VHH binders against Thiamine-monophosphate kinase (thiL). Designs and how they scored, part 9

Target 1, 333 residues: Thiamine-monophosphate kinase (thiL), of Prochlorococcus marinus (q7vei9)
Amino acid sequence: MLKEENTQEILHDLGEQEILNRLRKYMDYGQIDDDTALIKSYKKELIINTDMLVEDVHFSEITTNPNHIGWKAVATNLSDLACSGLEEVIGITVGLSAPSSTPWSWVDGVYTGIKAALNKFGGKLLGGDCSNGKQKTLCITALGTKGPLNLHRSNARPGDYLITSGPHGLSRLGLSLLLSDPITKSINVPNLLKEHAIKAHQEPQPPIKALQTLLKCKPYAMPWNAAATDSSDGLLEAIESLCRSSNCTAVVDHKNLPKHADWPSGKQWNDWCLEGGEDFELVVSLPPNWAKAWLKAMPCTKAIGRMKEGPAKAMWSNGETIQKAMDTKFEHF
Short names: E, the ipSAE of ESMFold2; O, the ipSAE of OpenDDE; V2, 0.75 times the mean of E and O plus 0.25 times the DockQ between their complexes.

## First folded at step 1 (VHH)

Design g6 (framework vhh_7uia_1; at its last look DockQ between E and O 0.01; V2 from the best seeds 0.00; counts 0 for: pae O 13.1 > 2, placed apart)
Fold by ESMFold2, look of step 2:
Structure g6 (fold): chain B 333 residues (1-333), chain A 119 residues (1-119)
Amino acid sequence: as target 1 above (333 residues)
Amino acid sequence: QLQLVETGGGLVKPGGSLRLSCVVSGFTFSSYDMAWVRQAPGKELEWVSSISYSGSTTYYEDSVKGRFTISTDNAKNTLYLQMSSLKPEDTAVYYCARLEWSYGQTDYWGQGTQVTVSS
């Protein structure tokens, strides 16, 4: 009655030394043998960030595979660095906790995704740790050089263009499609939009190219300051944050919302564009000359409105205050 | 490092067929939307066809719909354009173009391959 058991390798059977040995292929030669990574002296300031991805909080088996998990872990850290004025990614460290019963193929998939994201966006795997735990958890620390641009929410001025680095709502639509939510099943979502939305949710793209282009487009006479904030918690929240920090009014035109080309019309779809979250884009307020240069150089950017003198609020062009329509509150504690 | 190399052009009689190939290197092929673009002598660039990063969604300019077929082979890192029922109006230099799906812009294209449809 004995069955031939599957030869699937699990972490318990491999042990720490074999796991480290297998991870060598994701690191520079010899790096895994050191307890620390040597970072050569830089003439530029350094920036550092740490984020956690936790099973059933930030990812689930329904929406992601191991490659997506590894990619997302890198991308979310790099998005935080981009919002701080990143110039160049130096690298990351990875703390991984997983049950001993976890297949090696899962860990290998995560690191494959990590490597793929680093290959696209820059940097290298500097080191890390792998430990036994009840819940799958990734702790990523990312390190980069700071560029010359100081991004502050408080730097917006009346007369600025309000610009997004890319379309919004895609990740929320992707999540809805992956979960088979009734709202997306009840309408005909165009195929390309479906593909882009799912990709945006599973393989987010931190706004590094958009930031690099923004830096290159700076007019010579302008100071190295710009108003920006991250839109990962939603476009409307990002706009309101700029308004509060700068004591300005944002005037947004309905027809200028930063939508995918195939984005459907209607209130539901506007709500997702404004409040969907996890889009990992920049929302920037720029003087007209800088704005025009960036819009031309980076077609995925869109001027969605203007900053005006007035109360710290977001308004439609018809004068109505933009109302929060969705329950988007998320708190860890 | 990054290369897009078009091949398969040439001289063909009206009604004939050609298959264009674009071999890519220096990037993950399945991470980008791809397109074929053409330019007839003295004319502006014209989009001919595009295909999504997954290969699942294709688009064609009206004048080529039903005659041209775009496809990919991820294992060979190759984009194809199968052209049938060729017309003199199809005479152009054909370029393979890479589109970053998140930016919506052609960010690179190759040197092109000449297609000439003539008796």
Scores: ipSAE 0.293, ipTM 0.710, lowest interface PAE 4.4, mean pLDDT 86
Fold by OpenDDE, look of step 2:
Structure g6 (fold): chain B 333 residues (1-333), chain A 119 residues (1-119)
Amino acid sequence: as target 1 above (333 residues)
Amino acid sequence: QLQLVETGGGLVKPGGSLRLSCVVSGFTFSSYDMAWVRQAPGKELEWVSSISYSGSTTYYEDSVKGRFTISTDNAKNTLYLQMSSLKPEDTAVYYCARLEWSYGQTDYWGQGTQVTVSS
């Protein structure tokens, strides 16, 4: 009787998207279709996000000191809140796990970074928990009030402009520089770009200002609905996410990719722009009038494409689907 | 001045192969998506194939999938269309085209090269 080896499915084989899909059964319908959870209270609507940072997955001491880890933890979560129409940051909770052998200086550094970020972007450290663990991990829950904007990925419509709030690929470049990656060494990177890239990686900025400007640019007679996400997982992923949720086709113009002014030329670098991740810029789908207003008001914004009727996919202007580069797949599992 | 010059067309028997070339000048070749389109006598212009500026993505019309291959040589500013297993239905003037940001519309075309597939 050949025991049919019940090949137990492992997370690696499923991938993040499938895992999330399976987890949907434990939640209300549509609950995970947005970057945050909406809680309706009597006075104000609250938006909540939870994000985990794991050592050797999301951060490394080789490239990121404890202060930067703390900063990044806050920035990442606030970016999600921003994508959901954040009005005011209330605060965060922190779940910390670390080996008992971890020096206090590391913990102190992390929380110093957290405090610094909160001081800059708003909110308070509301509480949390600490535990011994085998790996350093941070679990952050961020709370904010929801403003008047209804930002949902599903709100994208044919005819919309696809716009980013800033340049992309900088964090990835920064990481490469910090690691002294041969790829980066093979080219002459201007000093200003190096600085920007390293800063982007170590001290990411949530797109709160961009959101505020977006709000200000909304035409009076237009609905408060728009589509938005952030580029934490890369520009391409953000675009595809919008497409999946809205069932629209994104047509992207490679000529208008959101590149830094001194961004290197070449496929590798284009790929980093598209797929590098951790840029934490807004990626929005806006009606034309709103889009134009925002583009005019905020110079760092870039119209990179248009949404059209069609299958849920991102495609180039030549009609072909944008393919992900093999080497850039951030695998959550 | 922007120029696209197609070459490589000719008369070929069914099942034969041709390689079309398009040499471009007057613009940065590596910054544009490129396409091949064709027009048969009495028919409308037909989209055949396109390639991204990076060469990473390609599009083919269903009728030519598996038979045609689009490619670029950026160093030579040249677009190629390798055609195999040619059919009489492939008879047309083939044009090289630069794509603009208009959902895959073309803004510049060459003079075209005649491809005739006839037994």
Scores: ipSAE 0.000, ipTM 0.227, lowest interface PAE 13.1, mean pLDDT 88
Fold by ESMFold2-Fast, scan of step 1:
Structure g6 (fold): chain B 333 residues (1-333), chain A 119 residues (1-119)
Amino acid sequence: as target 1 above (333 residues)
Amino acid sequence: QLQLVETGGGLVKPGGSLRLSCVVSGFTFSSYDMAWVRQAPGKELEWVSSISYSGSTTYYEDSVKGRFTISTDNAKNTLYLQMSSLKPEDTAVYYCARLEWSYGQTDYWGQGTQVTVSS
């Protein structure tokens, strides 16, 4: 028998029409075969968010396969909707740009990841476009309905509990492990922590369940207002943003940092918990009765501190200001 | 709707073997760490074993190391506990549990299956 040729399909060889035909199988039934999607009237407030993910800026094939890229693109967008009081995901649109030399398997993998995330969190794939570009880029717009909770960073009050919906630092550790960073080679990272950290980096979970339980725990007498923000830029930045918007001081207890059970001890590991980023958890300021109810109903939540009257800053319970130790994101514009 | 259903318990003599199975539904099995937890008559819940979502990392309580083996079949959405060299002190109701990654806490439990080790 003749040796089988190892031919990989690339976008150039497929052409525009074939690419569009293959993408149609990912579209949800009931959408029109045109440039627009039809959305029924919901008689509810709608929330919308758009994120753009660019190769070597927001994602890398060294740390994430195509399925992970598609999953992450949806999950991070839905995390933004969650911190705005999301009730139901209506759907998303996807704009994809890639070099003509890109394998179809890459595009197929990305859409597979997108559909997996939608299947888990809700929503339809309302539309998608594919264009030729020098760099791989995903532009995702997500649409959802707003529930009864009015979540705003300015709603924090002195006396509130400061609570996180989950642990912090896992995504930063996962990135470090995937890049074979010398820091992770200097200690024996437990296998379970290693697996959790890599999974957290590659397949973040938007805090939709945390939001649902927060709503269900609201005491009857409390208004439908709470302070919340997303921790995508790190826990410390999330805390500081609540402080700035509410003009309050946050007091954090070293003993209550939201660390994974197997998290290493030491300043560098506390710094990663505070500043690592990409954990996509809710950071919430709640009055005591609501806080206690949420902590009891959802074991993965953790009270990390309290809000008090004072200047807009985060401090340790010993009275020292919490200092930034890691490199922050710098912009040229 | 989340559901964990344990089977495979029963009466066995000391030194015998049993295989417990837990079939899960209503969630993506391969996305969660899973555990076996037991409760002996008149005792508190005791963690027995856990397995990571990938199936590659396993942990055992010291009293069962070398005798019990935890495993998963993701295609069947099934968690297993192979028990060998059973002792009277292994007598308990065995529960299948789903673990939250956050702090290693259980967030959903099955109804349990009785294991009785006696002559």
Scores: ipSAE 0.254, ipTM 0.685, lowest interface PAE 4.3, mean pLDDT 86
ESMFold2 (binder alone), look of step 2: mean pLDDT 80; pTM 0.807

Design g7 (framework vhh_7uia_1)
Fold by ESMFold2-Fast, scan of step 1:
Structure g7 (fold): chain B 333 residues (1-333), chain A 122 residues (1-122)
Amino acid sequence: as target 1 above (333 residues)
Amino acid sequence: QLQLVETGGGLVKPGGSLRLSCVVSGFTFSEYAMAWVRQAPGKELEWVSSISWSGGSTYYEDSVKGRFTISTDNAKNTLYLQMSSLKPEDTAVYYCAAQYELTYGDTSFDYWGQGTQVTVSS
């Protein structure tokens, strides 16, 4: 049955000039009228990050609508800036490539999501370009000012508390729910957990508030140094990267894993918490005094373990090395 | 039977020094983070100092930094707190504490001694 929605404008029919003209409404004050954006001088250090999002690699129309894709593209870039000590978002540039058969409504949706994220987290849309391509891709470059906090993976020290800014595994659960994965049908997922998991996958939040609270909690006498990394590749990888860069052992307790209140019990679900990925939380190694202040100031943070002298590895509090579960699951087939 | 036994408290004049000792038994000392925590009359527990599970890294509350020194003697299974330039505000019961694991939102330690009284008065 034919509906009006089937006769929508596609990029081929609009052409390059009209596409750029329509994108003008998303740009901040004449930025798109030139091939370059003007950035005022800053007396602060600047941080910059570039990410590529590719159709069927980083996003899928099955799990995310265009607004979600645009939001996620900005949020993931800002998460990278946050783990580098972001103070203020200056802005972003957007490179979009898509097949000529792509509806304008898809492009409009993506830019709507981009602007929604910028409105929430800060920054201006400094420039955008659109080109023909066989596969939908987004290339986002984000620029921000660096605050006083020096975040480096190598700053972890023996005696530090290991803390996450939020729960882990939600994005992995959300993805599985959106794909109707049989494994999620084996459990009764509470409505609140289902809602939070789907939102975590579709609309990740960069840990900017967590970072701002962390710097406010710094004890006066302590240096402006801490160890941090993001958990985009999973919590276990984040912990292991801190261990490798600092040449320390991380000790984690099973009961202190950063799980949602309604998270299912069992090894499978602990594995998703550790290795699920795309949670975009801060994983931070902090001196005890600073750690205790941050835990008090921000209830969503959780102390999951401690750093100690030893080889660059993650271990359970019982002394066993934390093993990757994904690599072993396929050995029997 | 896990035991933490503190000694070395007493009455001291302002500007004086004391060394607190905590003898640890019933567990492997090097597997635990060790701390000193104090409680003044009518007040909440206040963290004073910690030393890492490996015995390498030390941390101090701002008001005691430069005046107190935390250390361990692994051969004697003993934790020390060397206190110098003592002030009336340092008057409290001092507890030795140990932690194997962390609890969510709770910065309390898993194992505690009985405490030793430190009184700073002229």
Scores: ipSAE 0.000, ipTM 0.152, lowest interface PAE 19.2, mean pLDDT 82

Design h1 (framework vhh_7qbe_3)
Fold by ESMFold2-Fast, scan of step 1:
Structure h1 (fold): chain B 333 residues (1-333), chain A 122 residues (1-122)
Amino acid sequence: as target 1 above (333 residues)
Amino acid sequence: QLQLVESGGGLVQAGGSLRLSCTASGFDYAMGWFRQGPGKEREFVASISGSGGSTYYADSVKGRFTISRDNAKNTLYLQMNSLKSEDTAVYYCAADYWDSGTYLEPSEYDYWGKGTRVTVSS
């Protein structure tokens, strides 16, 4: 962030053809200017997802470096594929829109982050494009193969254990720490929690290892069916989504909320755990036999509740409905 | 969403036979039969694993009743032979999501039918 702007190449001065030529070094298949990518034939079913990251909505240069933005764009999309039973990442395509005044170093940083994530999680960069726009936007389409596990939000059943693959609220805390929010200044945040929270916000990890372990833990006689969703929009929304799709009630115990070991105590911090968002953990409804096997195989997983017969809602074990306390998106249409 | 519908109940003489059926909308569950007699608690009768490979019976019905399932038809059966007056009860079909092992307690089952009445005359 400490570099003289008047010594930087900006997109306007490079023009479209030079930008595409420079992006070629990130490509695995050569001709970036073809607008299409060739995918080899796959015997397995394919899963596809498109995510859009918009400046000041999903990321900010105040809280994330360009490398982090590119990493996050890939990681969040792969998290969506993971909750659909991903076996292997085939690759991604990238659409990037940015103001013509944007430094090339910003674009280069974003693609560096994209390649770093693909190198860790798998897949090829199949194509990319760059266009002029008033606000920085990344549109990523990811392709993967589907494994044997059938993950659908409608597969939750009464009697199932409700399990998370990891702690919740870290990304929300990380955002507040990076913004020097007065709320986080009012408490003593331990250094380890601070580091974990900042990393969770800037460099999320898609729950691919959690999914692989879930698959390996399936009891032999159990069908290849389970319910799962990611928690990108918050843990409570993830739980409610499973309830709506399966027409079941979720019963959550306050004592079993999936909090980091050093997480602060109190209603405000429980609210951030439930509603903070951008944790990209797997939230799974599993029959007891499979649930217990997964909990034993992965210490980072936590049973937070049970599914039962009833209306499509989330409730506490004391019988009270779990109420949203943080800002709800209002419908304007 | 799973719904259980029992059928086959009725009046039968002691020593006679009845077959109860339970139809479900989907069939990936361990299933059981429970009964509740006049002035009694709901008690276990028989259970069957999702695969049909394991069956369990209450001592009071062992050797007289046979539980079976047809997963292609989403149907559970209870064949009741050598009926006794003590078998008079409302019979309930129950299901839980586990295709290995069996459950013996009513609290272990999450899905229940409305019941079908069986009366055994002297």
Scores: ipSAE 0.000, ipTM 0.104, lowest interface PAE 18.9, mean pLDDT 82

Design h2 (framework vhh_7qbe_3)
Fold by ESMFold2-Fast, scan of step 1:
Structure h2 (fold): chain B 333 residues (1-333), chain A 121 residues (1-121)
Amino acid sequence: as target 1 above (333 residues)
Amino acid sequence: QLQLVESGGGLVQAGGSLRLSCTASGRDYAMGWFRQGPGKEREFVASISWSGGSTYYADSVKGRFTISRDNAKNTLYLQMNSLKSEDTAVYYCAAEFGYDSPYYEGQYDYWGKGTRVTVSS
């Protein structure tokens, strides 16, 4: 959290009208005093996603500054749109709830991060609301146009390559480093990996460039159909999701796990790569010719395995079923 | 991790027979044989699906060569009969994940080091 001079303005002292007046400077289209925002007509299919971030559940002041919270909220929503075949970001709406004792600097920081993400990835801030609540909550609805690529988890087919758009486990490592987790103190984490991991956790990048490159690499004669999902819940869950939706078996190579170059060796670190979560990369099932073209065009992508006929499960190339090592009772809480 | 090891190459007289083997470190792969003769490009010889239910042959070897597999031993075989001087080549075992369809060399992901076959004329 940033400190401002020596005196903090809090929401209670500003009052509703002043808060709304300050938020207007962030708005590209102004309907903040009304319940609706206006957008232009599109002659394309539209995609929409809503995501909610709750204090002490999805973010904490210990690990993320307000700017990072706002950035992450937009980036994670845009990641969901990318996995649905996004062509252009139209914009977002923001619902913010916070205790009346919240510093204005916190709200200002969040909106600064939101605008920074939109400036980088596209889209307008269409509108938003601010209300009194006992816990800080940020609710973002994102709207975009759908391009020609039909991305459905059920499109995975036997013979497809399994490819990730980038490395996995970085966000989990970053979280542990920010929390001073004893696990990260038992090893010497190289400075480059440390910086990359912390940035991945605090400032994720939606895979928009990866998606654009994937579109450009489609072989001329192939249908505009592929299978993709995001890895927000971990790489293994992403792979299993493709398997469940397509009724295929995924075969993963141990040697081809999508690890950062300096990633530590050992079972614990392979588990974090598979199950760490919050990496927000594309996990894609593609026919070999399209897969090879994408791998060549975008070096950060990695082929991790193949799809084959069989039951909906993920297994290693040695024939063993991939077992979950990171378990939480009552996962949804 | 998949490794392929070819064996069974050697010198044989025209009209003779030879059997090549390829041992794989894993299962559930479609597999094939390719060859490269002196001063020639690498060419497809034969392929077999992971189940063994489908086989494909180059026209130059059809009726003379038979591809088969023993999945219990993770071993691929190529039985070569009625050998000709044109069959002189280094023979390569190749594998790819999960396809049961006809395919060409660019689709194979794993390759052995090769085994030499010389047919005297």
Scores: ipSAE 0.000, ipTM 0.139, lowest interface PAE 18.8, mean pLDDT 82

Design h3 (framework vhh_7qbe_3)
Fold by ESMFold2-Fast, scan of step 1:
Structure h3 (fold): chain B 333 residues (1-333), chain A 119 residues (1-119)
Amino acid sequence: as target 1 above (333 residues)
Amino acid sequence: QLQLVESGGGLVQAGGSLRLSCTASGFSYAMGWFRQGPGKEREFVASISWSGDSTYYADSVKGRFTISRDNAKNTLYLQMNSLKSEDTAVYYCAAGEYWYEDLTSYDYWGKGTRVTVSS
C-alpha cells in the first residue's frame, strides 16, 4: 500500500457529517442532505439491478486495491444490465458499509474507481450512503434504459449457434497469480497472458460493445428475440442455464473452447476455462444468420457449439455429458 | 490520446522552493509525480486521488513537498519546499486510471521538467 499523509484519518475520527461532506464531491446529482435523487422522465422501458460485494466473499484486499473494488462493483452490475438488453446507463446509487476503523483512503479509493467506471461506461452517481458495519460491503443499484433486444435464457432454439463474446478463464488465472497459487507456480505463464489475466480479474469490462454489435447485426427478418446469459458463475454454468431455461441440449466442441491465444493445454486449464467464473462475457444462443453476422462483425466472438433438441444438458461433441470438476458457485446464504 | 505538459522547473539554491505544474489535454482519475536523478532509476515522488483528499508521498519528500490538483483545469501541481541537492532530477508528470506507487500503473507520461538544486 502507498504511504499516505492525510489518509491516516479513519472513519470514526471523521464522523458521519464529515464523511458525507467528502462523499458529496463524487455526486453528480442529488443533495447529501436529501435522501432521494430525482430522475428525469424517460419514454423507454427501464431496467434496474442491485448487486452486493462483500469483503472476503467477492473481493479481498490481497487481490484488489480500493480502486479495483469500486470499478468492479460498477462493471459487474453493468454486465448484468447488458445481459438484459441495456441501451443507456442512467446512473447508480452506492450503499457503503465499513468498520469505523476503516481509513478514509479506502473509501476515497473505492469512489475513485466508481467514477472511473462511470466515466468509461456511462451513467451518473445519483446518490450514496455510508454506514458502520463489521465487514466492508458495497451495494450498487444501477438503472438503465432498455433497448429493442429481448434477451431471455428461454429464447434458445434447436439449430442455434452457441457463441461467447470473449475468452473465458482469464479472471480465474488472474486470481491464482495474485494469490501465488502453487498451480500457477508449477508452470511458466507467458508475460502477456499473465498481464491479461490479472487485468481481467481486477478490471472487468462489461460486454456493452458486444451487445451493441449484436443488435446492429440482427437480420431485418428476425424477431428482436435472442437467448443470452451472464457468465459470471462460469461458462459451463452459463451454458447449462440456457439449456435448463430453453429445454434444449447444448453440444460443445473441445477444439472451440474460448481460450486466450497463450492459454495452457490440459484438463486443468480446460476446467478453468469452463468453470473459472468472473469473466463477465455474453453467452448467446442465436439463429444461424444472426450468428454468422455477429461472428463476422466482431472477431473476438467465438462459436463454441450448437443447440439441439434433447434433454436440458451440456454435452461434448463426442456425446459425453460435460462434467463439473469444480464447485465455483458462491453461496450467498 | 492524453498528453501531459510539465512546467516550472529550473535552477534553485538549497533551501529554496519551486512549484511544478502539469497540464493534461483531458481528464484523468489518477495523477502523480516521479523523478529521475543523475545515475538513478525513475522513482515515485507523490500521487493524488481524483477527489484530492488522499495523497501519497515518498518518505524522502514527506513534509517538504505538497501535491494538489485542479480538476476544472486538468492541472496537477507539486509544491516543493526546503529543497536539497538530492532533489536534483528530471520530474515527470504521470496519469492513469488507478493511483499506485508503481511506474506500470501510469499509462501517460510527460516529457519531464528539470530541477537543479545547487549549494
Scores: ipSAE 0.032, ipTM 0.554, lowest interface PAE 6.8, mean pLDDT 84

Design h4 (framework vhh_7qbe_3)
Fold by ESMFold2-Fast, scan of step 1:
Structure h4 (fold): chain B 333 residues (1-333), chain A 121 residues (1-121)
Amino acid sequence: as target 1 above (333 residues)
Amino acid sequence: QLQLVESGGGLVQAGGSLRLSCTASGFDYTMGWFRQGPGKEREFVASISGSGGSTYYADSVKGRFTISRDNAKNTLYLQMNSLKSEDTAVYYCAAKDYEWGLTEPSEYDYWGKGTRVTVSS
């Protein structure tokens, strides 16, 4: 028991009207009880995406504080828009559900993280709502304008280069470090790699810069069509998704896996690069001349393989099918 | 369609020299030489980057063979010195878009028909 007065307010004690009044300070436009936002008229196609984050499924207080949760919710949604050819973020709406016993400081932290992400990537907080629920959940709807790139997973073609916008496995390493996993104690992880990995897990960056450079590098005579997806579910799943949607075979060179400069060597670390997840990089299938231009313009990009005619699967350059290591029944956690 | 045409094969005495050429209809490619001896699988011999700045050799030919290219003539060369009976094979010219997996036949997209080299004792 605390001897001092506990000044931590919970949602039940505030009530709906006071909660909405406090959320108003985060809004870029609106009044108390506003259920609509004004949006500037756009003579462009619009893209919209809705994501839901659920406590103990998509986030945990062990690995992320409320600011990180809010940031991540926006960043992951904007990553989906980027893979659809995003030009400009218009804004977002936020639906929050939480137990009435939830501290206001948790809600305040989440909205602080949301605003930080919008300040970095663009867009306005157009509206927010709050409801009672047994488990903390965030439902974010993001709205943006579509640029000239027609990005569809089905656009991959035999002969294309398979390219990633950045390194993979950092978020998985960051998670392991935050959980004090014995596996990370078996290796000497350099301090800079630790910092980069933890930041990658807690503050993912949507691949907006990668998308902008991809656009600028397009050869004039080439159509505005490419295949892209993000790697939120892991690099291997991203590659397989492109293969399924395009009915092509992906051939990956194990020597060209997109690893951080200080990444550990060995099969386990290659597996984390392929299957770790939550890296939110752009995975693109691209014709050779456009691919070479993008690789030159953006040094963090890496060609990891090629698309070929064949069944919808991912293969190593030696002809063997790439097997999922982290989903094998003889492996132990 | 990229076309690769090998030339320069023939019969040579052990210890002799031979130069193979490969003419390509286009030259923005990483290129290599592979060979297939009697009763053997196709094996890597040498490769060279599109710029000519990087070269790679199989241990069995290192110090004896030299790969080079003349991009102005769209031609790849393999200079073979100190030839041995084990060098008897059909030699294939191969090309791919960039420097990646240089030693694996499966990683090359374009192939010539081959030129025969026979080394007699």
Scores: ipSAE 0.000, ipTM 0.114, lowest interface PAE 18.4, mean pLDDT 83

